# VHH binders against UV-B-induced protein At3g17800, chloroplastic, part 32

Target 1, 346 residues: UV-B-induced protein At3g17800, chloroplastic, of Arabidopsis thaliana (Mouse-ear cress) (q9lvj0)
Amino acid sequence: ASSASNDASSGSSPKPIAPLQLQSPAGQFLSQILVSHPHLVPAAVEQQLEQLQTDRDSQGQNKDSASVPGTDIVLYRRIAELKENERRRTLEEILYALVVQKFMEANVSLVPSVSPSSDPSGRVDTWPTKVEKLERLHSPEMYEMIHNHLALILGSRMGDLNSVAQISKLRVGQVYAASVMYGYFLKRVDQRFQLEKTMKILPGGSDESKTSVEQAEGTATYQAAVSSHPEVGAFAGGVSAKGFGSEIKPSRLRSYVMSFDAETLQRYATIRSREAVGIIEKHTEALFGKPEIVITPEGTVDSSKDEQIKISFGGMKRLVLEAVTFGSFLWDVESHVDARYHFVLN
Short names: E, the ipSAE of ESMFold2; O, the ipSAE of ESMFold2 at other seeds; V2, 0.75 times the mean of E and O plus 0.25 times the DockQ between their complexes.

## First folded at step 19 (VHH; framework vhh_gefurulimab)

Design ad1 (from ac1 with S53M; at its last look DockQ between E and O 0.59; V2 from the best seeds 0.73)
Fold by ESMFold2, look of step 19:
Structure ad1 (fold): chain B 346 residues (1-346), chain A 119 residues (1-119)
Amino acid sequence: as target 1 above (346 residues)
Amino acid sequence: EVQLVESGGGLVKPGGSLRLSCAASGFTFSDYAARWFRQAPGKEREFVSGITMGGSTTYADSVKGRFTISRDNAKNSLYLQMNSLRAEDTAVYYCATYRLTYLRQYEHWGQGTLVTVSS
């Protein structure tokens, strides 16, 4: 009893699903699959990763052309460099396609390229300020850190999101990129935090397991106690409503992060792959354009010629939340690709 | 591997000309602004000329009107045409590239090529 009708409509130009357009053969193929059959993207990615592994295995064997007498060493090095560049670009675009897929699965549209103002108000932020979907994509502990990050960026205007600022486009892009890196870092740390938290509450014969069960019982006892208070129960709309800001307390994840020694913190703050750095840079340049620079008569580089834009604090909040979410997804996607690319080797 | 290789230096008489070249490899040259610097014996390194990704040029006052910077993105190359050379132009000339992204800045330097202006 299912009906399917395909209209061969080719009306107005379709809106892009992401600001960065993929150029490699693999990237263009994945872009088409993302639009037409998004459920096939994981299988298409697996195929591309298997091809990359096969190519790398053949290049790592002792039977490459450089070991053959008479082979031009200069030509071999040029070919090897070209192949490495192609591999890097392909892997970057696989990572990006998977991040875009995660946004599609979350039913969150990526902000389009920031264009010159066409709005009568002069604002560039035409995207919705509704952020509930983005806020719900993160663990409660990670969300606390994200909220603090937003408070630092927006300051006292967290409650006045309709106000507008005129600000350097370069600075907005830098805040976006820093927020991507922050989301990447937060997800990395949060995964470790959640694992350690779960291991402390696992049931078993240890005192730690018994303690975890008792803590769960304490939580259940508290919930029973609050239900017996009619004033608390009568606030069901005010207390039972779910929002990531219902409990504004010091962040446990912040305390956990502060417990790291400097060496561990530096390692976790580092983006693992050059490919992940590359797509952050390409994505932000697709959003904001390449930064404009001027060379002064003294020979220094000056970025003060950059465009000024008008953006609401609500628009900025949405942009920062997207950036943090992008970084969080990038960590997961990078980890997934690393396991499969490495898994094929074993 | 990022590499900048200067060439075209040498000995020239005052009033003469030289053309310096800088070949770039291991990065996307068209994304970078490029600059020439020079360092004479016993002096600080000084700016000579620069060219942006869009082709906008800048010159130090001491070389304006005598030197011309240019780039060829298809050949990944930067050039400096030096005319009406003077003894004070004697220096090691370095090419450098600069790129600003929203994450960081990148700067690369060549090893330099010697220009000697002497009678």
Scores: ipSAE 0.782, ipTM 0.901, lowest interface PAE 0.6, mean pLDDT 78
Fold by ESMFold2 at other seeds, look of step 19:
Structure ad1 (fold): chain B 346 residues (1-346), chain A 119 residues (1-119)
Amino acid sequence: as target 1 above (346 residues)
Amino acid sequence: EVQLVESGGGLVKPGGSLRLSCAASGFTFSDYAARWFRQAPGKEREFVSGITMGGSTTYADSVKGRFTISRDNAKNSLYLQMNSLRAEDTAVYYCATYRLTYLRQYEHWGQGTLVTVSS
């Protein structure tokens, strides 16, 4: 006789919905809801933000009372510091969960951690190469900028997507991180552009004569603006130096960006919160592993022992487009959360 | 507040030993590579020893065999055991940390601790 236990479901491991695993109590809770009841995530986040606000307000009261005689000032400071650190970690994970939720709403799966695959070709990019969903998530003006960004990264023949290359995993991760920052910047600028466009249309006629002010300006100018901040420039600058073989198309959003003074561009290119920077770093490390470093006998740091990976141009396009989309979502999520739980420093 | 605080410096006879400590706070020390540097009076700062996140060690030729670097991530601490000290080891010793992410580089420096080797 057959001793059937119906244990097929017990042997299955669900695929993770995102490469970064959340560890805080709030993060684990949100991760479960993201999988089981994704439509409830916004309400769950609102509840978690209310708890964070209550916790921060209580710490403010404790700070005032710590001046009263009879309290251990050293112990109070240590407890307050631990609570502040935990609130920061919780907030980071709430922000990440919201970004993941936006990908789920768009019906776009995040690429899993990059590792050697069982694919006979040895390519790491076994994920789907169709990117139409990602491309539709952005305004037409923003997409033109994204297309130019892709052209700079992929170089010759954006249409040669079946070709494969062996490339440094470190470099791929750096391009990904730079593309996240670029998406964050583009969304910030595009929101301002769309608002000004709508306001001009509503009270009067649309001003479409901006095409007459488009000049032959290299993509390097707005890439330089995005890359002029240390957090952005180290990665985007390296990418822009490789763009000699690609066409740069004019766009209305490019012209709009070029109308900003240097201080405005620098401010817009900056990631506003330390929590958002932390998410970008943790997410990219979850995807690509922590960069390996070596200390030379001269005392300098060397990352040349980096792993090489085999990836198609189509796979690279998918990674970059996801990265830009991640950055775009991060801007929206950061702004949404800041309005409810203020944490952004200037 | 990010802070690196060196301690354990002092006066020692030639041939003697000292153990330097560096206490890290305000960041996740285990994510960082750590290095010791030193600066003798009137000289440029020079590398002494380094240890990676994975524990791989590197030494300048002038200290190899005499100095031992170690770290205790649970205590957020970096150490330098200095044996067979010589007058030429007299310097201010600095603790430094380094981390590379896909987004940026992080580098932190301590304020130094004086080591004097003299008869």
Scores: ipSAE 0.761, ipTM 0.894, lowest interface PAE 0.6, mean pLDDT 80
ESMFold2 (binder alone), look of step 19: mean pLDDT 90; pTM 0.903

Design ad2 (from ac1 with S53E; at its last look DockQ between E and O 0.57; V2 from the best seeds 0.70)
Fold by ESMFold2 at other seeds, look of step 19:
Structure ad2 (fold): chain B 346 residues (1-346), chain A 119 residues (1-119)
Amino acid sequence: as target 1 above (346 residues)
Amino acid sequence: EVQLVESGGGLVKPGGSLRLSCAASGFTFSDYAARWFRQAPGKEREFVSGITEGGSTTYADSVKGRFTISRDNAKNSLYLQMNSLRAEDTAVYYCATYRLTYLRQYEHWGQGTLVTVSS
């Protein structure tokens, strides 16, 4: 945040590799490697994870030193809290660096922070609207779901991408964040679906012959699970029952999702780690700024005053595709890191 | 785990002063707006004062000029300096925090600290 505040003009600086700037020593180190020697990022991450494991093992052993008479237990407890906070931030930034690396491997530049535009039209979308690389990063079945998601967000303007809308910056950020969660969910389900296809053990609900009945039953279960669980509330805002029940082309992955019971659907719609949730929130805030709130004289919180931005439907499509891809990568990265440094507790 | 722990409550004479503290843990306090509420026996909980992440303050009319809200993000702490205390200020005082993100809303509440103003 310090480097961003030192910029006299956002238009005078080279585009950063990612909108969220990493602040921990490990994050700054990984950011430099991402730019200079990206092929070394996996080895650098392994080194950072080894350090995290060493710190965790040492923290468990230090409890005995606090039991000696004359030891300042308040000081040791505060030190342990500071170490835990540092460990959590370091882990978050490792996860983020790995997601950024996946975008770099795909030759896709992340969209820069959405800020006042130099464009004469006033549009914020200065990024290319060509999305072919992003579309090719997903399985055909996952892409069908992503395409339906886009159709619901863009409506009839799916084929008129040069049109421009005036829209709440807060709403765009919410759609982006919900789309990240959706990509995370889709990747999680798609991996299971692809594995079951490979093992030649398809659930009856994923068979092409069952789409209409399964859609109705699965949609009701999905709606109930989403509406009854606070953690999926943002997910429902962008991709809820309307997205699965109407104006969506049938697909085998959609039918597979509709076959889940409510418990399974809630589990799969939940982001597994607080670190992954934190990255989604920090990344989206880096893109759109923190949502502004005010405290009214009555003591309530109010976010109704919100900046309006001008964005083309092509620009919006690019944002949503990036968000879904980010979520898909985050699922893979979270799983990869958890296998090496166990932190997922869900 | 997420905690908000109020302290500094107690018995004080009218015209006296108290400083309430609220210690936050288990979340990044600096990202949150924070508010003080109070509830007198048999009454509804009412807003006392609030401070945003950026430091903008709001006060209920009944405490304006007598109470000062502040925060110390380095110590993860919220404060309420209460001066010129009156019998009407007797209540349980609650610390609360609020954050809006693009994914969700976060709201945390403390258990409260009793302030009694009597002679």
Scores: ipSAE 0.756, ipTM 0.892, lowest interface PAE 0.7, mean pLDDT 80
Fold by ESMFold2, look of step 19:
Structure ad2 (fold): chain B 346 residues (1-346), chain A 119 residues (1-119)
Amino acid sequence: as target 1 above (346 residues)
Amino acid sequence: EVQLVESGGGLVKPGGSLRLSCAASGFTFSDYAARWFRQAPGKEREFVSGITEGGSTTYADSVKGRFTISRDNAKNSLYLQMNSLRAEDTAVYYCATYRLTYLRQYEHWGQGTLVTVSS
């Protein structure tokens, strides 16, 4: 292909599409396709998953043929472990590429690696502070939980987004990673909530469709119920006309989550796969650098030696919303890939 | 499977030398800081030496100048060269690794290797 000559006319170095640079052959291939031919990413991913499946099936066949005692068994096991590790790394990068694709489909650019700024203010946040696209990506119930999360992080400064804070880069990275985990958790519980909401209300539907149908039909039902059975009809009519819409608002997801027993909460708070954990760690390290540690003269580990950065509260809000969205997409991508190439341990 | 396996311990006369090794498997050793600890009979475990992922070294005062910590990331191995050994160096020596990520802390310990310094 002649695409290489067209790249020479760009005039400036293209910005990376994501802070984490993919290293595996599959990851580098998918990174190129994400930029040059994004419509081909699903087919390219399916091909890479097919290769992973074939490689895993071949390892099972070779395992059955290993009957020689001694040195051959040790070498065989070492090679098998290396191959398994390579498959895991390749899978992580496929999952990451799919998350990046979901951001591209949403027309949301990922924040670039946080680096020293030449900006006169010293701020590191060069990314847009406009968050409307990110907010639209979540159900209203999920967004209310996200809003509460933002309020905990930003505090009183949630209304003063232009102000700038001097804050530990380590702390920002930890907040980001925690927010990714939170988004993963929220998407997982929201999917269960939306399914149960549909099964409880007959007919089922979406927030807009079901609310609209219920409101129109509920007004007629409300008047009929009030006429026949005032006490029962008033209760039912209130729920159908105004109350059901009010009950479906974001407060319902919080109540739903609070209804879980401790075992269920613990299960939902756990990232299902090692690959997803690795993605969160690598993505966050690509954004903020590896956390610095030192070994003290007493031999203990100290993480308090950390760089300070300047970031606006609007920049922080954008970062946290991206993190939650990343986690939400990671849940979807993990589930999608697991259905095609099983890797998630139940 | 995550493992740290120490080796190279044994009986040595005072003034002698010994080199301990710690083989790491099941994780990316180069991302971890690594430390040696020791525990003599009837005593608390104490720090001997450490090396960060970036190569910065730290030594307990009692071993400075006699012990040298090193790592070979290509071989996933940590080493402790022990020179001018004394009876007080008799202990079980443990390898430990540590990594901080934005999600969590990872810490792994070996099972130890016995070093006996005796005439």
Scores: ipSAE 0.736, ipTM 0.869, lowest interface PAE 0.6, mean pLDDT 79
ESMFold2 (binder alone), look of step 19: mean pLDDT 90; pTM 0.905

Design ad3 (from ac1 with Q105K; at its last look DockQ between E and O 0.77; V2 from the best seeds 0.76)
Fold by ESMFold2 at other seeds, look of step 19:
Structure ad3 (fold): chain B 346 residues (1-346), chain A 119 residues (1-119)
Amino acid sequence: as target 1 above (346 residues)
Amino acid sequence: EVQLVESGGGLVKPGGSLRLSCAASGFTFSDYAARWFRQAPGKEREFVSGITSGGSTTYADSVKGRFTISRDNAKNSLYLQMNSLRAEDTAVYYCATYRLTYLRKYEHWGQGTLVTVSS
């Protein structure tokens, strides 16, 4: 029975609002507000950001007063490192709380932590497969790119979502993380695209047709830019062979991306802040567990002994759409917070 | 700023013991697997021992039974207790850490500490 233990909520959907548990005092406070008074989250975040700014201003003043020789320099450096670590964790958890709030505003529940299934079928995907809310959260041009991303991951099974596959949990988590990175990138470029479109200054006007040469060249350029992140690029490129390349729908946002020089593409293909990277890693580890590794007798690291899970292709589609949406929200949230408490260095 | 600093190396006679330490800073050490490697003059660097974030240990055959790897996550430290030392154990010993996330692989190396086993 679902109410045999009072560790569940009293509602009809008794699960945590997000898989990652927040650890800092600010994060624990924001988690309580997210559950009890979600309308107060923006005000609570502003208070926490004001405190962070005050703490940073005080640290700047104390840097000048910490110029004493010997062991005092060592103590001040250790204290400064601890305070910087606390600041980073607090900021990470503020970003995460704001992303969770955006999912709540969109009336979309985050998928819970993936755990061994007691379901007779063995499938881990107990979450709803309805994705219409997720699809409507993005501009039409951004969604065209998301659709192409799904086609690369799911292949011919885009039309057979009830099929079930046994897949490495590690690989599912890597696809999820890569999809978060992709959503972050897409939102970044889409915001620029939408602004330039409303000013009617886009290169090449409104021509939406592309030759197969431009499509192939543009895809190769995009893949090269993404591959500057070795873990993301290597994993994202491991699915395709011959069967999937011709199913990609042309997109005007894709054409816009191809108009950037290589330096701009490289800059846009990176996550701007360490805090955003940290939240992506912590969120995916909360969903899928930390990747299991072993050290072989030869001294190499081996991840081949990973858990296998059963998941429907509809469940996989739902995960990927959530991941892209998470990345898109993270871009917005990071920008919002940076405007109020500057922490982005690039 | 990521840093791994090895210490505890020195000159020891055959049959003696040394304890190596590796102090980690600038990252969450408890999330990482850690390994000791060594490089003798004129030879390639070779694996000595490893310990996962969960505490599972692995040893090269040449040191099994003589060396013990351990970690203290509260002190952000990795240790190698080396007993019954032999001349062939003479090498620079390196501390290395490794973490796999769903986004990327993280690998860090120390600069090494010299162990000399000689009369």
Scores: ipSAE 0.764, ipTM 0.893, lowest interface PAE 0.6, mean pLDDT 80
Fold by ESMFold2, look of step 19:
Structure ad3 (fold): chain B 346 residues (1-346), chain A 119 residues (1-119)
Amino acid sequence: as target 1 above (346 residues)
Amino acid sequence: EVQLVESGGGLVKPGGSLRLSCAASGFTFSDYAARWFRQAPGKEREFVSGITSGGSTTYADSVKGRFTISRDNAKNSLYLQMNSLRAEDTAVYYCATYRLTYLRKYEHWGQGTLVTVSS
């Protein structure tokens, strides 16, 4: 793979299909197939997963048969750790390629790496602002939660999408990463919600609901648990609201989430695999650059180069919707691959 | 398993030199900023020196001109060259690493190595 700068508009060079460049042999192979023969990606992924399974099984056989002195055992363990790390990186890149494929199937282009542009306004958001495809990729109940999330981020400017703000690139990246985690969480919960909804239709009209009243009782408990959860951080998505007044739109999925006990919320609010966490971190660093830090004379760490960028509120909305969709796809891809090649430890 | 292991501490006379090492494992050291701290008996832990992933260095006033921090990313190692040592440099020296991502902050600490400056 090549560095391939994305500074200019869609000029003389093809734009990459995704901001993160894959480095492993499997990742580079899948990147080529994504461009040239995307219909072959599922078969190519299956072959790569079979190779990973074979490599993992071979390592297990070697450990079972090894009868070596203690010093040899230490070296053997270190070699095994290196091979496990390479398998983990390869798996991350397979998962990323599958997420990219889902965007291609939906005819939604991922936004390119954020860089200075030749646009006369100086805005970084030269990507399309129409979001109808992204909004249609989610259940109506999930979309209501996504809309509340957008309202929290954009505030009163939800209706003024052409205006431009100068804002911290670091903050935009943090909002993007939090939105990916939120989409992952929402998809996980929405799947459970939709399943429970379909089970209720069999008793002859189970969609009739008194449940809304009882869901309101659980609201305070959920907010306390979510606000303290480190995996969700300080960013308050639609699941944890800073204010319950007229700003919060009621949602059946929100009420369902509010009914969970603290342990269930904690479990659902965590990213299940290290590979998924790694994908989110690498994807966001490919989009926004690695956050830079400085070490002060007092020994503390600080974010020294907080680059400012110009972005329209419409561009920001598109970015957040992509992030939520990315997280939703990541949940599906992680679950699908885990069924074929077990790697989620939980 | 994430590990930071300091070494190179020992007894040295005033005016002498020591070189501390910190070996990192279980994470990608080159992505991290790294710092040395020290703690003398009965005192608070204090900053000694730091180096960013890009190589920018920072020193506490008490060690400027005497100590040099460096890193070797190929060896996953952090170093502190300590020259012109004084009795007040006697402490347990700790290495620490830090990384910021868009999701979270990562921080790791070593167990320390003792440096004694005495006649």
Scores: ipSAE 0.759, ipTM 0.888, lowest interface PAE 0.6, mean pLDDT 80
ESMFold2 (binder alone), look of step 19: mean pLDDT 90; pTM 0.910

Design ad4 (from ac1 with G54K; at its last look DockQ between E and O 0.80; V2 from the best seeds 0.77)
Fold by ESMFold2, look of step 19:
Structure ad4 (fold): chain B 346 residues (1-346), chain A 119 residues (1-119)
Amino acid sequence: as target 1 above (346 residues)
Amino acid sequence: EVQLVESGGGLVKPGGSLRLSCAASGFTFSDYAARWFRQAPGKEREFVSGITSKGSTTYADSVKGRFTISRDNAKNSLYLQMNSLRAEDTAVYYCATYRLTYLRQYEHWGQGTLVTVSS
């Protein structure tokens, strides 16, 4: 076995390491390190988080100074808002850089921005359809849930990945974003499941048993929680569970999720931070372009766009697996950063 | 804190002009489409005009040619220039914004500003 060497030849515009370009000074710095010295990214992030903490602490002291008579309160408030917005953008870009690093460590390249292909078939999926590395990044129990998710999205074409479909680019982006949220949720649940399994405190008292009554009750609770939470409801509404092209396989993690009460399920289905939501939105817009809307003569907004893309079902599978993996990494990265720079408020 | 604040309403004579403003704060206004609506007393709210994030404009037939929508993204502001005003234009005018992402849709509404067209 030989180690692969990087080929430094062929000019000055190599492919971007990720579809989203980082704009902040910290983000540009981290992008450079990701390319040149990826092993240094964790140390560079720690330095950037320390700077961010110092900036936030000095902002608190300046609020005390702003209470002094003679200070322009309106101007001070506007400056403070700008600095807070810059810190938030910087934090988002630190989170994104760390997610990109995790893909690099796994030796998995993120797919590039979806654009018209020069391929004669018109197919946009020029990336490899081999997904073995992505599948191995998840616990066996989490992967069972991911497989069920794929079955719902791909339906009867789960076994015929060479087929090509013409599908709305908007719809593909929505499926991708929903799959990122699902991966975030799955990692959060799987992390709790693995801890409880190790401590032998799993609900139901047995790893090998599932109860039809528990599964039915958990399903009803899950549906009630989904219908009452708009973020989860958008996910459920964007991905139809009615696709009966293939059977949904039972899994131990599914049974565990069905055991949650409605309050716990709703809490776990929520993305914890505004920054994580922002990263998902920016990443998907970098991949698929901003969703376009028109204002109709009747004054309503029309979110449908007729841009169609050609993609193989294997290409779609690759996108969904990347999206779930991105969400899973985002959960870990968010937790890691929150421990060092507290920003998670919910 | 998300805010949309309309201003510029008031009393004008028929044939006169007013310019409405809507100041946006707490979100990135340039990413949003924006619309003006109006509601006369006892009537349903109706669309007046809209402008997309890219600047494409749409007008209700009842105001086309008389009203002009515009935006200034640097000032986070939406405007409605209303000319040749008629008694039928008397209403509370509302500013609204809309954005679609691959995760969700965002919609914000202002509190309104009263326009009265009367001799």
Scores: ipSAE 0.764, ipTM 0.889, lowest interface PAE 0.6, mean pLDDT 81
Fold by ESMFold2 at other seeds, look of step 19:
Structure ad4 (fold): chain B 346 residues (1-346), chain A 119 residues (1-119)
Amino acid sequence: as target 1 above (346 residues)
Amino acid sequence: EVQLVESGGGLVKPGGSLRLSCAASGFTFSDYAARWFRQAPGKEREFVSGITSKGSTTYADSVKGRFTISRDNAKNSLYLQMNSLRAEDTAVYYCATYRLTYLRQYEHWGQGTLVTVSS
C-alpha cells in the first residue's frame, strides 16, 4: 500500500488498493472496509454471503408463482435472469475483495492500472520491488515450478532484469492472465500434493521414490492432455514438455503432476467457476485496459495495432509473480466461499 | 444460455428497404464487437458490416452507402438498415459477436434470416 504511494505517481492523491473498482453495493462496501476496518472483512463477507443465500432461496420459492399466460412467463424469466446476473456480479466482487485481502495480509501491494507515467524513461513499471515477499508465499515445491515458468517467459534476460523492452500491451496482459491461470492450477495441485505428503508421515505412508518412477509416463500424459484442451494449451506456451522435462531439474511437484491421467489433468487445468474466469478477465482489463480490436474492410478482426508499452524485465518478473500469486489466492478464496455459498460446478 | 436471434428478413422488390435486427441474450453484449455476414446459395459467406464495442463502423465495399449498421446496448440489439436493395443482396444474413479478453476469445453466431430481393 505505502510503498506503491512512494513511487507510483508524484502528482496524485491516495491510490486505490486494487486496480479493479467494484461497482455492486456489496463490492463498494467491502472496498471501504478493506481500507478502513480490515479486521471486519471476514464478518462483512459472511453477512454478504448470507444475503446472497437468502436471495437465491427466495427466488427459488417464487418460481412456482409464475404460472400465468405466456407474456407474463417471459417477464418472469427476464426478471429471474436479471436477479441471477446481479447475484453473480455480487459474488464475483466478494471473491475479488477476498483476494485483495490476502494481498493486504501478506503486505504486498497490487500493481496499479498501467497508464502513461511521469517517469523520464516512459517506463510503466515504477512499482516497488516486492519480489521477496511474493516468493515466500508459496511452498518450496510450488515456487520451483513458478521459477521455471519465469525462466521460460524471460529467457536469457533472467540475469538482466534492468533491461527495458517495448512490447505490446496486449501481449503483456495475455502473459499476466496465463500466469494467473497457472498459479490457480499450481495451487490446486500443490494443495493435494502437500496433503498426500503429510499423510505419508503416518506409518506405511511415506514413499517419495514412487513419484520419481512415474515421471516419464506422467510427462507423456501431461503433454497429451495439454494438447487436447483449449485452456490447458496456454500452459504449453509457458512450460513446454521438452523444456520442462529436459532443461531443468525435475521437481517432486512436477513429477506428481506428471503422474495424473489425462482426464485428471484436464479437470485440474480448468478454472472451476465462471465467476473466477470473470475475475481474471476483469482484473486484467482493469490493469491493461480492454484489448483494442479493429474490424477490417475484409471483415476480419485485427488486434495487431494494440498499444506498445515500455517495461523492464524486472517489472515483467514482478507482474508474473503477482499474477501467479493472484491465481493461487483465487483458488483458495473460491474454495473457501464455495463451502459457505455453493456455486462451483466442478 | 447464449443466443443471437436475427429477424426482419423477407421478400422485397429491387430498390426497396429492410431493417434487420439481432437480439442478444446470455452474455454482456456491450463488451462485444458485432458483425453482419451473408451467404447466398452456392457462395461463400461474406462480410457485410461490423461495429466495435466503441461504435466504430466498417462496411464491405459492395454495401457502402446503402447499408447502415447500428447497435443499442441497452436493448442488447444489433441492427442493419438496408436501403436500395438489389437482386445481388439476396442471401441468408447472420449476425455474429466477438470479444477478445486477455484470457481468451469469444465468438457467437446467429442462425440467420433470409432476405430475398426479386420482383
Scores: ipSAE 0.768, ipTM 0.897, lowest interface PAE 0.6, mean pLDDT 80
ESMFold2 (binder alone), look of step 19: mean pLDDT 90; pTM 0.909

